# Ledger of designs, part 5: miniprotein binders against p81326

Target 1, 226 residues: p81326
Amino acid sequence: MLHFGGFIMEINHISKILEKEREEYIRNKVEEYLKQGFSKDDAVNKANQSWRTYIGHRIQDVIYNLLKKFLKDSGLKVTTDKALNNRNLPEELDKVKRLIAINYGEYLFLPDADVIVYKVENNDIKIIAIISVKNSFRERRFETTYWKLKLKESPVTSHIKVFLATPDKDNEISYKCPNGKPKKMRIILEYELDGIYFLKEDFEETEKAKHFGKIVEDIIEISKKL

## First folded at step 16 (miniprotein)

Design mc12
Fold by OpenDDE base, last read:
Structure mc12 (fold): chain B 226 residues (1-226), chain A 85 residues (1-85)
Amino acid sequence: as target 1 above (226 residues)
Amino acid sequence: GSPEEEYRRLIEKAKKLIEKAKELAKESGNPELEKFAEQLIEFAEYLIRLAEEYLEEGKPKFAIEWLELAVRFLQMALELARKES
């Protein structure tokens, strides 16, 4: 049902709407930074960086809420790494936090997790998936891969699926070998991650690279096997 | 019309669609379709709240875009709910 062509198309509109803000956002921020005494070039650079942060958070929030609504009836819950960044957590979230923690010997750290999907059965928590939401790829291109590999190192976390969701605005990972040239990032991400989900129409579909409209069904299916 | 007028028009349209979609979803004989319709409605309600946030931020043009998206999700919910009636 989620694969209704209309639903897929509307998912693509999420990214389109968000991207429409860019020009106005940049203009306003440039003006702000100019008023603060920055040069034009510095103002533009700062505005672009601000935009990247802004749009990143916006798309993460939309995707979080989408998944929250569409997974709820399947008995699945969602949270975020931000929600877990508290000293005083409810018992359930404290357990979730502990179940995704990565061991570094003397220290435990959390993976970057824009969305965490879990279920509660008989007062036991099972982590189903971690979803990284990226609007674009920049300096930390393989960060999600790092966390996936780290999660695999422990029997406590090795079962956790790690997915990447992206509109891939710059077409960095949409195709594996455009014009016969291998895209290293696409190939590595697809190989290491459990799936890549695109919030766009124009991409090379594979077994692991799908439209974002498939993610809900895939997560539900995984949850039934755990 | 002004962006404010268009915003108001879309809000009223969305409210009517929500009520209609909820009504039709309850009348659906297919539990799966009912659930999916309800999910679409709930997501649309989120988008309406998001539009309100944009409006409060002084961005009525983008608020309208989110409302239009919400309306499309509601229309999908209605369409799904109608297929079983």
Scores: ipSAE 0.832, ipTM 0.924, lowest interface PAE 0.6, mean pLDDT 92
Fold by OpenDDE base, last read:
Structure mc12 (fold): chain B 226 residues (1-226), chain A 85 residues (1-85)
Amino acid sequence: as target 1 above (226 residues)
Amino acid sequence: GSPEEEYRRLIEKAKKLIEKAKELAKESGNPELEKFAEQLIEFAEYLIRLAEEYLEEGKPKFAIEWLELAVRFLQMALELARKES
């Protein structure tokens, strides 16, 4: 039901609205950095870096809230890695944190997890999925893949599905073999991850590469098997 | 009108749509559609809060864009509720 055409189109508008801010944001930041004494080139570079951080957080927040609302009635809960980076965690979130932690011998570290989906049954927590939300791939191409592979190495975390959600504005992973040339990043991400979900219309659909409108249904289905 | 006037218009429109959508969802008799309509309404309410944040940040143009999106989600909720009533 969530994959009907109207819902899909409105999901695509999320990214479109966010991208409308770019020009104004960059202009304002460039002006700010120029006033701070930076050169024009440095100001532009800093503004672009600031934009990447800003837009990344905005899209993550929107997707988090979308998933929170549409998964709630299925008895599923959501949190974030940021929420887990607190010294005073409720018992439930402390358990979630421990159940997604990756062992590095003397140390435990959390994977990058923009959205963590879990269920609580009789005070037992089951982690269902981790969703990485990326607006662009310029600096972090295979980070999500790394975390998926690390999660697979432990019987504690091997069941956790790892998904990527992206508008892919630069068409870096929208197609596998455009013009007969393989796109390594798309092929590797699709191979290693449990799914890629696009917040756009123009992409090559496969069994693992779907529109974001399908992610809620897919997560609910996975949750029933755990 | 001014961006502020347009914002106020959209807020009032959204409020009316929320009320209608909630009412129709209760009348639909289809539990699945009711749940989905409620989810759409709740997400729209989030978008309204997001719009408010943008307004507070001095970005009324973008606040309006989020409100328009919220209105469209509410319209979807209404349409779903109407098809089964």
Scores: ipSAE 0.832, ipTM 0.924, lowest interface PAE 0.6, mean pLDDT 92

## First folded at step 17 (miniprotein)

Design md1
Fold by ESMFold2, fold request of step 18:
Structure md1 (fold): chain B 226 residues (1-226), chain A 85 residues (1-85)
Amino acid sequence: as target 1 above (226 residues)
Amino acid sequence: GSPEEEYRRLIEKAKKLIEKAKELAKESGNPELEKRAEQLIEFAEYLIRLAEEYLEEGKPKFAIEWLELAVRFLQMALELARKES
């Protein structure tokens, strides 16, 4: 009895639920910054930036917890970039960190990998997918595609699926040709990434652009092939 | 009618739904059904903890939004756990 589609469609309302608190959040933050001595213009700018960070973290946390709960009985484990940056890293997570790191000659960096899905087989770790969670595309429009391309450059990371999860409330990438003209951001993201998962109903579905509710099934199917 | 009263009503409803869904899933004798119901319950429990954060911050209206979502997941768990008899 598989019933992922119906209940996961309710999760598409996360952005709507969070948006109801935006006005109060920003008002409270402006007051806090004004009390700290910032000008009104600075306080408003800082409050809006704070909101964007808050919303992004909330959406990421919900997605992490959903994947963790629904993937565990399929033998799949889930972690985050925050967990991988801890100083006292367990051996298993240290291996995960090493398996996704990007080499830049003398330097080694982690990709923008908000949520990481992996499995453990006889003390060996196989990275299945990296999910980038984006609330908006203002400053980091193609960051996820850059990391996908870098992961493809090495034979040890080239199998890793790179997904984007987004509510895309402002319709920045929801349609390929919204006014008869190709939307550059949507076309490039869909071409380069392994999938885009929308946390909303209204978008142009394709083989790679899907409802977020499909992500659990897709990850499980991918893991069976690895 | 107050947000605090509405929250109290919803949390009691959620607790009853958790108990009912776990009991029915166990009684089904179907391990796969029991597994799926537990996944839905565990995610709903996460959503309840999120709602409790808002309540502790004195924001019961926002807490209610998250708790309502949790209740929907619990109702799905209960529906999944039920069998026609």
Scores: ipSAE 0.744, ipTM 0.888, lowest interface PAE 0.9, mean pLDDT 87
Fold by OpenDDE base, fold request of step 18:
Structure md1 (fold): chain B 226 residues (1-226), chain A 85 residues (1-85)
Amino acid sequence: as target 1 above (226 residues)
Amino acid sequence: GSPEEEYRRLIEKAKKLIEKAKELAKESGNPELEKRAEQLIEFAEYLIRLAEEYLEEGKPKFAIEWLELAVRFLQMALELARKES
């Protein structure tokens, strides 16, 4: 229990460390954009957009590496949609790519998949889970839900668990009914997704809404059932 | 000390902790504990690399914070390895 508690606390620090960069990052980017000839307002807006992209990638990378290290001994592998976005893929990753593809008739598209967890058994690949990592929900609030629903439509992909991992810095989905008012986003995301994992302490815990510290165990358990 | 000196001190501390954690994990005789300790160590090693990236980007303050986090994970690895010895 104590080690679990310690692990949980350290996971929460990941987001805290990343957020400390914001002020400096914004300042530096504003200065950069001003030097490029943008107006002050445009520079600020561009800096904020740049920050969202930057912090999003950083947290995704950290979570990816965390999952990679903590799942490896369970025979589980991880990859990303970015790694699959290559013309020349090794056979294993090519199979992974095909097994997560969504059919749109004439076209196949990949869901947004910041982390893809899979196992290889007897030369067969089984996709276990897709984890979407979101620092904030300002953009594409229900995109993860869309992908979950699309994956559910095919017997090829219907077994794939879709999880959301977030520090939820703006408290958009931390509670279902704060002040007696239903938060549609939390309710819908929790209903449609297989789980929401928080990289923070202050959230409403449910069967599907858990601390990120539990995600490794949950994924391992799911993998045993597949 | 300077941020650079602090960074170097933390790196050396982390290296020593890694060595000790690896040693204790092997000595525990418990395969599960060994695996858990190794996972923590490997994640800490990633954080050390991340800190290096931040340092290269000219962000020593944040590099130090990542190293401190790495050290805490290494300490957790040591604690896990010690409890079942």
Scores: ipSAE 0.844, ipTM 0.929, lowest interface PAE 0.6, mean pLDDT 92
Fold by ESMFold2, fold request of step 18:
Structure md1 (fold): chain B 226 residues (1-226), chain A 85 residues (1-85)
Amino acid sequence: as target 1 above (226 residues)
Amino acid sequence: GSPEEEYRRLIEKAKKLIEKAKELAKESGNPELEKRAEQLIEFAEYLIRLAEEYLEEGKPKFAIEWLELAVRFLQMALELARKES
């Protein structure tokens, strides 16, 4: 098996490249909102929220494109929750959506699934993994673990691996016991999820907490067992 | 030179690297090597499209950052093809 030499290192730089945009992005957005008549305080708050949405979507898009290109030659297909929420869904994606939806009585919801990996065998679809992409853990810190637990409750979805991919630039979950004190968020996320993949170099590596560069090989290996 | 001139030089470099990496990977005679090189090239081509998006927005300095990343992936594809041949 060939390893991509600088692949892990180079992909770890996407958060750093994007972060260089932050100051200019926020400045431009503040000016835009001020011209729309918002107060300075409101414009700043809206600009920061806009930035959080922008950077999250960009990181997700990079990860989606990476997985799509590196997994296709292994017979694996990749889609997104955005694609699954379109009103005119192709039959294949409609089946994917049906296979991951969770029933809440009168309501049917998709789990928090930024990126979905599946395979098609003889017109049959098997969901392999769901990857949640989080740039920060400011809000809904344990939402991904909730969805993993819900997926485990049904034999139809219990096989689906749930991964978290993150640059974790603010070191919110990079270490289990920073300064000798357990970090609840890291401990619980690692315990409940099937894996955490860091888009950076400086984190505490474990059997479940790995460099992002390992995710392609891990997904391919899992798919062979299904 | 200007950021726009630097971008133009890098995009020409990227185009040459794509051609060379594809050629060497094919000449290697190793199907797995060729597959891996093509995956790196396709991802680099995505990064180039991303860089072009920034350039179209009038942000050549950020476009250069993404294009430099694309070039690094293309250099990895070229080095992969050379080491295995």
Scores: ipSAE 0.767, ipTM 0.905, lowest interface PAE 0.9, mean pLDDT 87
Fold by OpenDDE base, fold request of step 18:
Structure md1 (fold): chain B 226 residues (1-226), chain A 85 residues (1-85)
Amino acid sequence: as target 1 above (226 residues)
Amino acid sequence: GSPEEEYRRLIEKAKKLIEKAKELAKESGNPELEKRAEQLIEFAEYLIRLAEEYLEEGKPKFAIEWLELAVRFLQMALELARKES
C-alpha cells in the first residue's frame, strides 16, 4: 500500500495547484465576456461557470492519469465516457461501452463515467469500477447516485462499483453531522455509493469514506473478486 | 530567474531524478518496490507533460507548480527504492 504519508499529501496538492489558477482565470474570462457586451454581473457569473467546467475537466484528467498509471501493473485498464463517444471504437472499447450501457427500453445510454476501470481476461471484458470525479457539488449533486442505482438494476452492470472522488473544496460532504446537523448529501452519497474518496485531509473517515490514496488498493482488491 | 529559466531548471532536475529512480528501482531487487517506483515515475512523467501543456498555453507559473509536484513524486520514487536497498 502506497501509504506513504507523502503520497497522500501530494494527492491533496493536486487540487491546491488547480485552485491557484482561479483568480487569473476568472479575471481573464470576465474581461472576455465584458468585451462581448455582457454586463458585469453576467460576466462574473459566466466566468464562474466557465471556471467550474474548466477545473472539473482538469481534475478529472489528472485523476484519470493517476489511476491509469497506478493500476497498470495490476493488469487493470482505464478509459473514460468521452473516449467511448466515438463511432469507430476498437473492439475492446466497444465492449466496454456495451457493458456499462444502461437500458431505457428503446434506448441505451451511458452513465457519467469520468474513469472506467476494467480488466481483460481471455478476451472478456470485466468492468470493475466507475469513478466520478467532482471538484464541487453545486450542480448535479446526486447524479452519481442516480447512475449507481441505474447500474444496480441490471444483472449486467450490478457488480460495477461506483466511487466518488472529490477534494470537496466547499466542505459539503466532508462530515456527516457537523454541529449535530446531518449533511444530507454526505449521508446519501455514502449510503448509495460504494465509496467516497477525498483528495483532502480534513474529512470524516468511515468504512466507505476514505482518502483517495486508498482507492487504488481498493480497486485492485475488488478486481480480484470478479 | 525568469519563470522560463525556473521551468528549464526543474525539467533538468526531473530528468536526473527519473534516471536515478529507474536505476535504484532496478537495483532494489524487489519487484513490488520496482513497480511502485515505476508507477510514481510514470505519473511524474505525465505531470511533466501536463506542465508542458500549461507552458504552451502561456501559463509558465502554473507549469512550474506541476513540475514541482512531478519532482516530489520522483523523490518519493527514490525514497522507496532506497529504503529497501
Scores: ipSAE 0.846, ipTM 0.930, lowest interface PAE 0.5, mean pLDDT 92
Fold by OpenDDE base, fold request of step 18:
Structure md1 (fold): chain B 226 residues (1-226), chain A 85 residues (1-85)
Amino acid sequence: as target 1 above (226 residues)
Amino acid sequence: GSPEEEYRRLIEKAKKLIEKAKELAKESGNPELEKRAEQLIEFAEYLIRLAEEYLEEGKPKFAIEWLELAVRFLQMALELARKES
C-alpha cells in the first residue's frame, strides 16, 4: 500500500508547484499581448486563457508520467489520446484506439482521454481505465461524464472505468453539500464516474471520491478483475 | 547561492540519492519493496527531467522546486528500502 503519508503529501505538492507559476506567467503573457497591440483587458483575458491551456498540459503530463511509472510493474501500460492521433500507429496502439472509439453511426470518435490504461494478454488488448485530468472546471464541467455515459452504451467499452483526477483548486467539487447546499457538479460527477481522485487534502472523502494516492491501487485491483 | 548554483547542488544530491536508493533496494531482498522503491526513483527521474525543461525555459526558480520534490521522492524510496533490511 503506497499509503505512505508522505506519498500523499508529495502528490499535493505537484499542484502547488504548478500554481506558483501563475503570477509570473500571466504577467509575461499580458506584456506580450500588449506588445501585439491588444488592449489591457483583452491582454489579461488572453493571458488567462493561455494559462489554462499551459497549466492543463503541465498537470496532465505529470499525472501521465506518474501513472506510467507506478503502473508499470503491474503489467499495465499507459498512453494518451494525443498519442493515438497519428495515421501510422503501431499495431498495439491501433488496437487501443479502436477499443476506446465511440460509435456515432458513420463516424468513430475517441473520448477525451488524458491517460488510457490498458493491458496486453495473449496479444489481446484490454482497456482498463480512462483518466481525465482537469486543473479546473471553469469550462466543460461535465465533459468527462459525457464520455463515461457514451462508453457505457457499448458492450465493447462498457467495462472501461472512467476516472477524474483534479487538484480542484477552486473547491468546485471538493464537497457535496457545503453549507447545506448541494454542489450539483460534485454530486453528478461522483454519481456518473467510477471515481474522483483529488490531488489535495481538503475534500469530502467517499467511496468514489478519494485522494489521488489511491488511484494506482484501485486501477491495479480493477485490472485483476478484468 | 545563485539559483543556478542551487540547481546544481540539488542535481548532485539527487544523483547520489538515486544511486543509494537503487543499491538499498537491491539489497533489501524483498521484491515488492524493490519494485516500490524503483517506481519512486523512476518518478523522481522524471521530475528531474521536468526540472531541466523548466531550466531551459528560463525558469530556474520553478526548476528548483521540482528538484526538491524529486529529492523527497528519492528519500521516500530510501526509507522504503531501509525498513525491510
Scores: ipSAE 0.846, ipTM 0.930, lowest interface PAE 0.5, mean pLDDT 92
Fold by ESMFold2, fold request of step 18:
Structure md1 (fold): chain B 226 residues (1-226), chain A 85 residues (1-85)
Amino acid sequence: as target 1 above (226 residues)
Amino acid sequence: GSPEEEYRRLIEKAKKLIEKAKELAKESGNPELEKRAEQLIEFAEYLIRLAEEYLEEGKPKFAIEWLELAVRFLQMALELARKES
């Protein structure tokens, strides 16, 4: 098992290292946008938006690689929404895509899932969990809960666990009642989702709100029940 | 010395830690311990590749940060191996 203080603390260094990069990243992007002819104010705003996208993608890549390395020896496979959106899918990934897609009459959409964990047994694919990676909750704050509810509506997908992984640097969901008043976003996300995994040390830990370093064993345990 | 020289020193240290951790894990004879150590080593190897990406982009200071994190995971793998050997 990897659920010990050293592992948890070192996992949380990932977001700390990325945060140290912010100043240089933004400075370089401002220079790039100025060369493109944007005003200083617009260049700064675009650079900050670019940073939020960059750090989100970097955290997603690290999470993907972490899960891939630590789940492999338990017979679990990991893929991404990016891989599933390729036009020429291998048969295995095409089945994964079909098993998580939600039908809206004439339309078929994938849930808001950045990382998908599944297993293959006798050519049958079983989806174990999807993980949405969010760096900020300033926009579309409850999309992940909507997708969880849609997956629950069908007996074919109702078993799929929906997790949220976040550094939550701005403390948008880190505490349930930070000033004696319920934080709506934290309360609803924790209630509706199967788990929230924080890539930082300082948050209110519960049975569903945990250090990210605990996600590997949680997924393995869930997979044994499917 | 330079950030580039510090990077070279750390990568050499990481390579030695990988070899040592793999050797001690095998000597333990504990298959669960060997599995855990190899997982930590493989993730550290990913972090080293990430560090190389930063170095190639001319960001040796941040490359060092990622490599230091990789070394910490390798030290955890070594500590796991020591507990059984």
Scores: ipSAE 0.793, ipTM 0.912, lowest interface PAE 0.7, mean pLDDT 88

